VH-VL binders against Probable D-xylose utilization operon transcriptional repressor (gntR). Designs and how they scored, part 40

Target 1, 226 residues: Probable D-xylose utilization operon transcriptional repressor (gntR), of Paenarthrobacter nicotinovorans (Arthrobacter nicotinovorans) (q8gal4)
Amino acid sequence: MDATSKRLTRTTVASQVRDFIVMEIAQGRLPLGAPVREMEIAAQLGTSQTPVREAFRELAALGLLESRIHVGTRVRQLAEKDLVEAVPIRSALEGIAGRLAANNYHKHAEEVRGSFEAMKEVAEGGDRRVFAAASTTFHRSVVRAAENASLLRAWNALGIEVMTILAMASSDIPLDDAAESHRPIVDALEAGDPELAEHALTHHVAAYLPATAHSNGGVDAAVQAS
Key: E = the ipSAE of ESMFold2; O = the ipSAE of OpenDDE; V2 = 0.75 times the mean of E and O plus 0.25 times the DockQ between their complexes.

## First folded at step 14 (VH-VL; framework fv_tarlatamab_arm2)

Design u3 (from r4 with heavy chain N31K P102R; at its last look DockQ between E and O 0.33; V2 from the best seeds 0.41)
Fold by OpenDDE, look of step 14:
Structure u3 (fold): chain C 226 residues (1-226), chain A 122 residues (1-122), chain B 109 residues (1-109)
Amino acid sequence: as target 1 above (226 residues)
Amino acid sequence: EVQLVESGGGLVQPGGSLKLSCAASGFTFSKYAMNWVRQAPGKGLEWVARIRSTKNSYDTYYADSVKDRFTISRDDSKNTAYLQMNNLKTEDTAVYYCARIRYKEFLHFDYWGQGTLVTVSS
Amino acid sequence: QTVVTQEPSLTVSPGGTVTLTCGSSTGAVTDSYYPNWVQQKPGQAPRGLIGSTYNKHSGTPARFSGSLLGGKAALTLSGVQPEDEAEYYCLLYYGGAWVFGGGTKLTVL
């Protein structure tokens, strides 16, 4: 596994801290533009500063936090535009992944099916952070099934984990329904249908667009652009 | 304190039936998947079955070795999981453990019972 | 049939470091398999140590750590204690079903 892949897939304390912060931001408990202090986060989570610092670095790289010399770290003033720009790219990448994965599904069926079932299971727990992670794991398994290292790198660079957490935090969709919404992807892959898999993934990812984008036809535009 | 207590084990003849129970306490039972895992004498652990409560029903999975012979079930009102074992074979002889899967932090086997012995012998 | 493979036995000195591995016949082990590690001492019931590849259960000593290594799940003991002598099983998740490895007998000498 690529060092980068290991970093993104490892469920470490740092990853947990990251997910916590993202959730706090998504739910408005950590306001946009607000200062974020490593010590405070560490104290809140009962951890050391080291994993918090790592989480801050990752979140800064993903554009959720910004660090300035002598000013410290703050929540970035996120614009809806950021998500609107990222979702079509994700859609395109995962569409490609689905097409490729459909041809390779027999080699990756256990991983994909397993991650899907696991996602359904954690959905019953009602924890949106845990669900987001499981969802990401599933999507990653599909991208891996594409057997394209360049694609995986590009996909990882989008910060899918963060995107998924934000989406889950902003949605009122029951987690069981959210889990079930992945079934068409699995079915398409099992059918070995590249076009169907591409379509299923593209449409699924389009749902990550903000509600405002949906009202403006953004979903259709994103799907058509993919 | 989380507790899992297995019962119902005993001696049974080949072709016979037995029903095991796992009484749970100390946690919200319905929020966890329950598993049966067995261990033949001097052998390793073998996963047998899992049951999870869903919104509308239960989701069950079985090992191929017990499929169509064993039935896992649960009564959430009683905080109890069950394993109905039919058409028992000598190779089913084992200590049967109940174990829960925690999914607050994904999928974790965290608590186990002390086990109950099932002996299938003529 | 899916087979999960572990080292049959390993030996380590007190204070040493040892890594147990868990491989899948289906391919490289990833987080999608939700690797679990279970410890069993002689005459005792099993207890969970690690879940979801990396996550320690309550009561798991700090010297235990889970990881992915070379396409396998791995359990590392750093600073092994005499009480760590036990059988260690890994579990991998396959579409709702779990599969145990054969277990690793860890001897502390």
Scores: ipSAE 0.335, ipTM 0.738, lowest interface PAE 1.7, mean pLDDT 88
Fold by ESMFold2, look of step 14:
Structure u3 (fold): chain C 226 residues (1-226), chain A 122 residues (1-122), chain B 109 residues (1-109)
Amino acid sequence: as target 1 above (226 residues)
Amino acid sequence: EVQLVESGGGLVQPGGSLKLSCAASGFTFSKYAMNWVRQAPGKGLEWVARIRSTKNSYDTYYADSVKDRFTISRDDSKNTAYLQMNNLKTEDTAVYYCARIRYKEFLHFDYWGQGTLVTVSS
Amino acid sequence: QTVVTQEPSLTVSPGGTVTLTCGSSTGAVTDSYYPNWVQQKPGQAPRGLIGSTYNKHSGTPARFSGSLLGGKAALTLSGVQPEDEAEYYCLLYYGGAWVFGGGTKLTVL
């Protein structure tokens, strides 16, 4: 019953399928509500149905896919309510990530600053979905810098890419300003300041809430103050 | 239809200079970063230089192998990128491609020119 | 200095599956490096296949897919066709600069 890399490698294929599907949803190539078929995904990725079925089960458990007997599997129709509910959780996870990453930043600095620079480049193209993907990549680089596999798994389970797309759809912020709004995170990490990094990430993620949610008290004010 | 057309290649002696042009059409040129990539005969691809859009103050980046000898520039009114190559060496002999990075969905090199040959020899 | 590493050559039978990899001398390759794959056939200009790890160019056949595997970018060809015989380059983004791998010559026998 020892740990075996061979078993984890097979699970890794399912994780790759999962990541592919999440990105297809985030990029709009799999629209919300659209059918998703195991054999088509398997053919597209050149893999068997087994890892695809496992990815489908995981995505259904995470609420990104839904399956109805005799009807099939579809991308779940996500709404503003899902964003309002998920943002405080993401904010807490990324706050922890920032605190931990500040201690490891020198090992990850190239990756984190590179992701920030990529966001600025992508903003030049003016496509909000593409920007949301670049933003998610930046946040994932910070979470990786925390060097905590459990945290990364929990963070990934929130469907961050799709959540970021919903947030961008609810916002009129110019993309170059959106990119620049990540600079306080980079600055806090470069300073090696765990408390400042935690605050910067918590504050930044809270900004994904729709304006109406802030006005109507849809999020606990204590979360925004952390 | 997106098109990139390189010109300005040719034969030059070591120590000489050339200026390459990349004429772009079919897209809003001023919103894209432009790149030069080269391929020496029988060798692989090597990224050479990149120039960013107006919003990033036309920031430039160079491979170590060409720093201080090559200058990338652009003229957005003419939809053209340039590569000024000075103090050319025989190891600069290559086909030079210009390439665009697509930002619409994600960062990737989606369109390439057909290349222009630069030969540095006596 | 920064080196992007690819297998120099690979051979695959028609209809088979092959995976090309792309590693970085600076550490694990993640989505932060925006892995791209380009194909080049003899006497032709390169053409883009995949960008940002997973994203296929509009003309890229369905049998090509991109991924991240074990700290490297990967290009998987499933159901390889004779016309897939080519040189395949990956390139990685390092905050302003791009670095090409040495290329993988894929032979279809």
Scores: ipSAE 0.534, ipTM 0.771, lowest interface PAE 2.0, mean pLDDT 84
ESMFold2 (binder alone), look of step 14: mean pLDDT 92; pTM 0.940

Design u4 (from r4 with heavy chain L107F; at its last look DockQ between E and O 0.41; V2 from the best seeds 0.59)
Fold by ESMFold2, look of step 14:
Order: sequence, then structure tokens, then C-alpha cells
Structure u4 (fold): chain C 226 residues (1-226), chain A 122 residues (1-122), chain B 109 residues (1-109)
Amino acid sequence: as target 1 above (226 residues)
Amino acid sequence: EVQLVESGGGLVQPGGSLKLSCAASGFTFSNYAMNWVRQAPGKGLEWVARIRSTKNSYDTYYADSVKDRFTISRDDSKNTAYLQMNNLKTEDTAVYYCARIPYKEFFHFDYWGQGTLVTVSS
Amino acid sequence: QTVVTQEPSLTVSPGGTVTLTCGSSTGAVTDSYYPNWVQQKPGQAPRGLIGSTYNKHSGTPARFSGSLLGGKAALTLSGVQPEDEAEYYCLLYYGGAWVFGGGTKLTVL
């Protein structure tokens, strides 16, 4: 392989380690709060510690891993308060994404429609973690359609996969209904209506907020303070 | 143990018809989408058709190469999926596999049958 | 017509690392296309390895991992064993339909 190919291969390994760890967290195989060790991950994946260390640094920057003196590195323990704090931010970012994506939808329609169809498939008989992954994939496709790299990077930094799992664990909505609740987003994008797309996404993301926060005005208060 | 067993393959003339069966065991068949995938001798894999579960009124999807000639169906009371192949052509010669996609696990093809050979020749 | 593209063949030494890629004629491959990887040895039925980009089927050895790379899906084998010599197919989901790549013959020398 030439030098360009070897350079791409090295980048691939570090990114693959990162993606592996994110998926293990999202699917519950690496529980929230669980210890994570560089040497163990390197051994498990058959790679050196260098790409693993890079992946750990990226995940710490994303807020999914944390290090504490005398405790080591672990998956950050996320709870209801993290969801209450993150939902208004996610709602704002996805609202912007919807407005921008409506202008670009024709270039992304296959991807967005496809991910919506997959989400409906997964809702049938699936569990809430599998649905959370499919829902996150759909929302990411909408954020990609905004064609704004800064927005996508900011959105990714919120740990959306893990937050969606927390929301699904706290919800009693049937998965078929949860999947269908995304249809207004697709319809607004297909119509090319930026304001309707922004509203559909903002309204949809707000539904991830636990009922207790709605009753006490927590999210509304945080949004107003912003 | 999850098992998928295809049957109904054989030799048929061009223009003829054949019906394949995929008998399933070891899982709740009605909760799974079922797929047919074929492989011509010495060639790669080609997805042919998919039928969704009872929950979705058995929605069906077909590759363009077989659309209007093949019909996928299922009988959940018999744990069996079917592929009715009409107006067969020599290019339909292949081993036909059935495969499933779980509704409770990640979106992937997890289990495959061993296949049944369909030969279309004069 | 949608085409899914894979390297026709790759060679790797035992213990080595190799990455197989899977591209789409319609544009960048993302998690929205639910990349799957299947393994097929000569004269045998296919065996599922990875679905939904990253997720291993039960029984898939730890040395296999899935990812996205530069607009393509990727399957990486680290610490390759002689029994990994096989043909590897990717397939992508296009909202109802699945499309297979042409397959990669992996040779372990």
C-alpha cells in the first residue's frame, strides 16, 4: 500500500475504535459508569494502544468518557438531569437543522426516507435500545441534510445515542407510535417548508423530556433562560 | 436452534413456474421479515424479495430484475415463507437462500438457510 | 441503477490487519444505509457477521469490526486467521430494498 493508503488506514483504526466504544455504550454492553481501560480495548480489538488512546481522547471530548483521580477512566454516568439539560440544546440544534435541510432535501431525500423506513421496520417487535439507534440514525440524516459541518459536529457532541436510550427507557410510548411520530418531519422536508420543518423537529425533540420536567416547568424555564 | 430450510428447487423450462418454500423453526416466525437472496453458479449474491411481518400487513418488496414475475408470500400458521416464480428465464438459474431480519435485534441479516437450486434450461 | 462497490480481492498475512470497503453509486454511505457484512466460504451458505454498521452477530469473532470511513462502510479484520479466507459481501439498505456488493475475495497467505 502507498503512503496515502497507510495514512487513511491508521485514521480508520482510531475511528473504528471510537465507533466500537460508542456502539457498546449505546447498546448497553458497556454500561453507564463502567470502567474502560485502554489496554483491555486494545487487546480486545487486536490493535496497539495508540489508536485506542486517540479514541479515548475523542470520547472524553464528546463527554461520553471521563477520568477521575484514583478511579480511572469510565463511561460517564448519565441520568434524568442530563436529559433535562440536553433536550433544549438538542431541540435548538435540530430546529436549525430542519430549517436548513428543507432547502437541501432533494439531494438527501433517499437517505432521509430510507432511515425513516428503517425506523418503522425496527419498531416492529424490537426493543427500545434498537429503536433508539434507528431514531438517532434518522435524526442524523436530517442533520446531514442541513449541509452544515459545524452543526453536525455540535449535534454529535451531545451524545445523542445515549440520550435517546435514556428517553426511551423513561417512556411508555409504543414503538410503532414513536416511529410514526417522525412522519411530520419527513412531510415538512418533502414540502420544502423551512419553518414547518423547524417546528416539527423542535416539537418532536421536546417530547423526549421526562413528564416530571414538564410539570415543574424545568425545560421551559431553561429554554426561556437561553 | 434457529433453522431455515429451503425446498422446491429443480429443473424447469424457460417460461415455466416454480414455487419455493422456506420452513422456519426455533423462533417466533411472525415477528420477522423474510427475504430471498439468490446466487447464480460461480457468481455473487443478489437480493430478490422481502416480505414484512403480519404487523405490517405483509408489505412486499422486490428487486427490479424479478418484479412482476415473482411473488413472495408467507403463512405464519405454518412458519413458512414462499417464493412463487413465474415466466422463468435462464438468468433466474441460481441457488435460492432464505434469510431473516429480526425485529428485536439490530437491523441485519442474521440467519440463512442452506439454499435450494433452481435450474432454468431448455 | 444503484451499484454497491467492493474491492474484488485483497491479500493479508496471518496475524495481519486488512480493511474491506463498501461504496454506493448514489453517494456517501452513512449509517442510514444500515451496512451489513456477510461471509461465504466456497460451497457454503452465507453467514451474517455484522449488521447496522457496527453490530456483531452472535458468534462473530472479536477480530471483526465494522465502521464508516470516508463515505464508505468498512469491515476490518485484525489478527487475521487462516480460516478467515473467504468471500465477503456487503449489502446496503435503500428504504425497502437491499443491494449487495460484488464481493471481496480475501486471501490469507
Scores: ipSAE 0.560, ipTM 0.791, lowest interface PAE 1.9, mean pLDDT 83
Fold by OpenDDE, look of step 14:
Structure u4 (fold): chain C 226 residues (1-226), chain A 122 residues (1-122), chain B 109 residues (1-109)
Amino acid sequence: as target 1 above (226 residues)
Amino acid sequence: EVQLVESGGGLVQPGGSLKLSCAASGFTFSNYAMNWVRQAPGKGLEWVARIRSTKNSYDTYYADSVKDRFTISRDDSKNTAYLQMNNLKTEDTAVYYCARIPYKEFFHFDYWGQGTLVTVSS
Amino acid sequence: QTVVTQEPSLTVSPGGTVTLTCGSSTGAVTDSYYPNWVQQKPGQAPRGLIGSTYNKHSGTPARFSGSLLGGKAALTLSGVQPEDEAEYYCLLYYGGAWVFGGGTKLTVL
């Protein structure tokens, strides 16, 4: 039994609300910059405002929501600066995850492979927001395969969902190509090669840097961004 | 209005063949994956097969229970999905439903047909 | 072979709350498995309720909600109505193939 699976605690109502909102954002039903109202969310989910507020706080901490005095809560619009700062951290974390996951891949192969296939399927649909969510799901599965709770927490704190949505929104890469760009990661993991997995993930994530940030690195960011 | 209508069900002997059809209307057929799901009498639902259109071809998946015996296909020009069933067994007796999954949304089985009964008996 | 497990039956009173669960023999159920929930009433065709863990279909009543709970997918009914008596199936996605759970018979008494 996967130690990571056993650590999954009972989801609180607040966690459920959080996950719901994340999915709404990831799926584009809550657009970037859009207002999010506690009462509306509570009504939609048939819950009280208390767990919604808790979820909002958590999501603000994760960088998905922002609250302003007298304005309310909105889906965060990440600035370029945020991406420039976050992408190297994400790259490092996912590199570590890849190295660890390569040793544990057989235990997590179904989840990782399944999420990869799902991402390929939604790529055919042509919706970039849906694809972003599927991509995030895939990367999350890899991080989970590392069987390191601290790593997963750190990774989640970066706002990967928003980062990925922004990357997809700003890129003209065909989604099928974007999906295929993840294949080296899967191949490395299947091979059980930690170094190769680390390399594949690090290079893949580096492509999320804005073009302005790539002036110092020769990596064609457009092809690997997904 | 979205409609899925299954046809082609009937009585067949073991070892026989049957081809089911699922006629779709009310939506852009090519934007959806089509699935066959069956339900034996008094039993639960069982996923049978899926077909998705790709740029150059079709992507198909099958349950192990029907692999190499059943073939799922589709004709987008006719808004129809098919299930060719060969070497039928008594355990294949079921109501067969078609169900769609969108590509432009996350995976969900939103619409189902009414089903067609397939009876395999000597 | 992957097995998806559900409660065979659950009973709830009108107006009550009930949670159905969906587990996988492969390990913890995550959003990577894109859990779906389908309702089937006696003598009727199945009806989709929830997709991708959390997403309600347009016709799904607000009292239904999907979540992940303790390594399982979960369907929660809050304020159960008599008409909610039905069989509920979960589906999990495994790299192109779907696997149904055994279904949960929900009785409203």
Scores: ipSAE 0.724, ipTM 0.877, lowest interface PAE 0.7, mean pLDDT 89
ESMFold2 (binder alone), look of step 14: mean pLDDT 91; pTM 0.936

Design u5 (from r4 with light chain N55D; at its last look DockQ between E and O 0.08; V2 from the best seeds 0.00; counts 0 for: pae O 8.3 > 2, placed apart)
Fold by ESMFold2, look of step 14:
Structure u5 (fold): chain C 226 residues (1-226), chain A 122 residues (1-122), chain B 109 residues (1-109)
Amino acid sequence: as target 1 above (226 residues)
Amino acid sequence: EVQLVESGGGLVQPGGSLKLSCAASGFTFSNYAMNWVRQAPGKGLEWVARIRSTKNSYDTYYADSVKDRFTISRDDSKNTAYLQMNNLKTEDTAVYYCARIPYKEFLHFDYWGQGTLVTVSS
Amino acid sequence: QTVVTQEPSLTVSPGGTVTLTCGSSTGAVTDSYYPNWVQQKPGQAPRGLIGSTYDKHSGTPARFSGSLLGGKAALTLSGVQPEDEAEYYCLLYYGGAWVFGGGTKLTVL
């Protein structure tokens, strides 16, 4: 088991630390506003502080963590305003991901189908935070299927799990229905149709906007066109 | 407390059949998927079968090694899962555990029964 | 025919650190496979330790942590105790079905 560790770069480990922290936020184990300490994260993951500091810097630059002199680092307090701002960006990135993934789907079908099945299973449990994490895992599997490292990096940096938690907290949609709402995405990818996949993802993500934003109309059109 | 109790194991000849039961208590059984996992003597764990909750029409999944020979089922009125094993082979000799996946801890096996031994031998 | 691969055995000194790995024959292990870790001591039923890559069960000691590393799932024990001597199984989710690894026998000398 020892040989593979020598080949990993600090950037690769830092990305894994970043993804871990985002998942902890999504699962509620790191509450919004909670302190986050480099030494504790490093100890928990069995790594040095250097990749943890790199992950913290990246997350702070992207607005998920905030650091202040003499106060320390905390999970940023996020609000509905942050959701309204992030959804159009997420929709554009996932639309592109769907278009690219449709051409690569055969290589990723097991992963995408599996993550869709996982969403349906966690919906049975009724925990909206757990569902948000499973939904994010599904969307990440679609973005991975695009086979575009820059796209995946940009997508991972948006705090998708936290945004999904905020969206689910503002909605009373039954979780079984929320899980099934992802089926058009899987169907479009299985059809191998780039335009249909792009539309399915753009439409799905746009539904995360608060109802008041949808009533104004313009954001929907811009997101769908992108 | 959550309890899972397997029964129905025993000695059977190759080609024979057995039906295992997993009696559950201490939780709302109808909201959980149930699994069977087996362990041959001196060997590792092997997942065998899974049945989903009532809300999903009891969808079933099987390991390739048992597909078309084993049938998983459940009776929510009795809080019991079953494994019907047909055309048994010596390779099916194992301790059979039932296990559940809790919703709060996200797709993991938290509670296991103590197992029931199935021996397939002449 | 999907195979989940673990080291057959590992040895660690008390107080040491060890990492067990879990690979898939189908490709890199990602969070989509929901890696789980279970512990089994001789003569006992298995006990769940970690689910969903990172998520510790209640009662799982703090010295256990899960991660993804080099295209594999990983279980790291920091500050190993004699009672950690056991068999450790990884299992991966393949859309409704689970596949166990062959298990790692951890010896604490």
Scores: ipSAE 0.549, ipTM 0.777, lowest interface PAE 2.1, mean pLDDT 83
Fold by OpenDDE, look of step 14:
Structure u5 (fold): chain C 226 residues (1-226), chain A 122 residues (1-122), chain B 109 residues (1-109)
Amino acid sequence: as target 1 above (226 residues)
Amino acid sequence: EVQLVESGGGLVQPGGSLKLSCAASGFTFSNYAMNWVRQAPGKGLEWVARIRSTKNSYDTYYADSVKDRFTISRDDSKNTAYLQMNNLKTEDTAVYYCARIPYKEFLHFDYWGQGTLVTVSS
Amino acid sequence: QTVVTQEPSLTVSPGGTVTLTCGSSTGAVTDSYYPNWVQQKPGQAPRGLIGSTYDKHSGTPARFSGSLLGGKAALTLSGVQPEDEAEYYCLLYYGGAWVFGGGTKLTVL
């Protein structure tokens, strides 16, 4: 257990509500653009509206929720700009993760390979939201295989689940192709090649950039930054 | 199909010894860590021990409650995990389950056996 | 001694949503604890549901989800079904050893 794991943190009801909503969004149970009602959240969590309201404010500040007069609160439609900013960072982190994971793959092979296979299976089902979750699970397994707690924390802070959901929602790529696009990562890791793994991951993640960003050299910037 | 089958349970007196077996099939046994988990009658689950194969040996961990009394082992050639229980106490009475975990640090309990009952009574 | 704490019991209506939590006496639960969730129905062997905080097993229904919530591990059931009535245990990893929570009895009424 790392020193951070032993840190006593004060958790408030509001923070719990916040985290709950974040996860609901990240896991697609609260779709992008969907209305979020304070009363409903309060009821679901068995709490009063006060901590929910506080959570909503925090989430609005984080850019995950938006409130409009007479319209109410909704899950924010994440802007293209958000991806443009986040994808290079994700690429860098996962590149590092890949390099490290390649050296540790033998310890984590079942989970990484299993998550890859699960992703392929989900792809056959045709549900893009479910696929996004499976993809996130796979990438998480790779980051964990790096055995770097700082890296994992940084990666988690990016909101990869939401990013992935957004990317999948905006893409017309068939899910089977999307699944197969992860194969080079798995192959590189299985080969125990850090450089190849880094390259595979950085290129893969760069594809999450919107088409408009690609045209503007965003992909090259992301790859170079990785 | 993945299967885990526990055996070796029975009635034993306090201070006695018993050896449990967990026969595994349907997967590459050596790629998984094996665990023993027990459940006293009407009580919750308690983790007992874990064993994983390493390059040159085995990595084992024990709960404090069974440390120095129980020994977990495995024979990969037989796809079997064992739990040698010595100096048994009445509080060791439980259904003993074996469960697998794939690899280190990607830790999840996926498959469980049906359990074998161990009763320690005078 | 490390103690893992769960709600002793929770009640939820069919179709409802419920969140079970798992706390550690050592501090905030993080991914480093590799939270696991196990379901056990009366007279049956335990069944793994979630591993490594978020990862569902192949047989885990989609309505189950794992997360970290306010320094605790959490299991959320959305759209609870009558068959989900069971005992739910969380497990946390402590550098080689596992520690079970006391379990949560989930009643579906």
Scores: ipSAE 0.014, ipTM 0.498, lowest interface PAE 8.3, mean pLDDT 87
ESMFold2 (binder alone), look of step 14: mean pLDDT 91; pTM 0.934

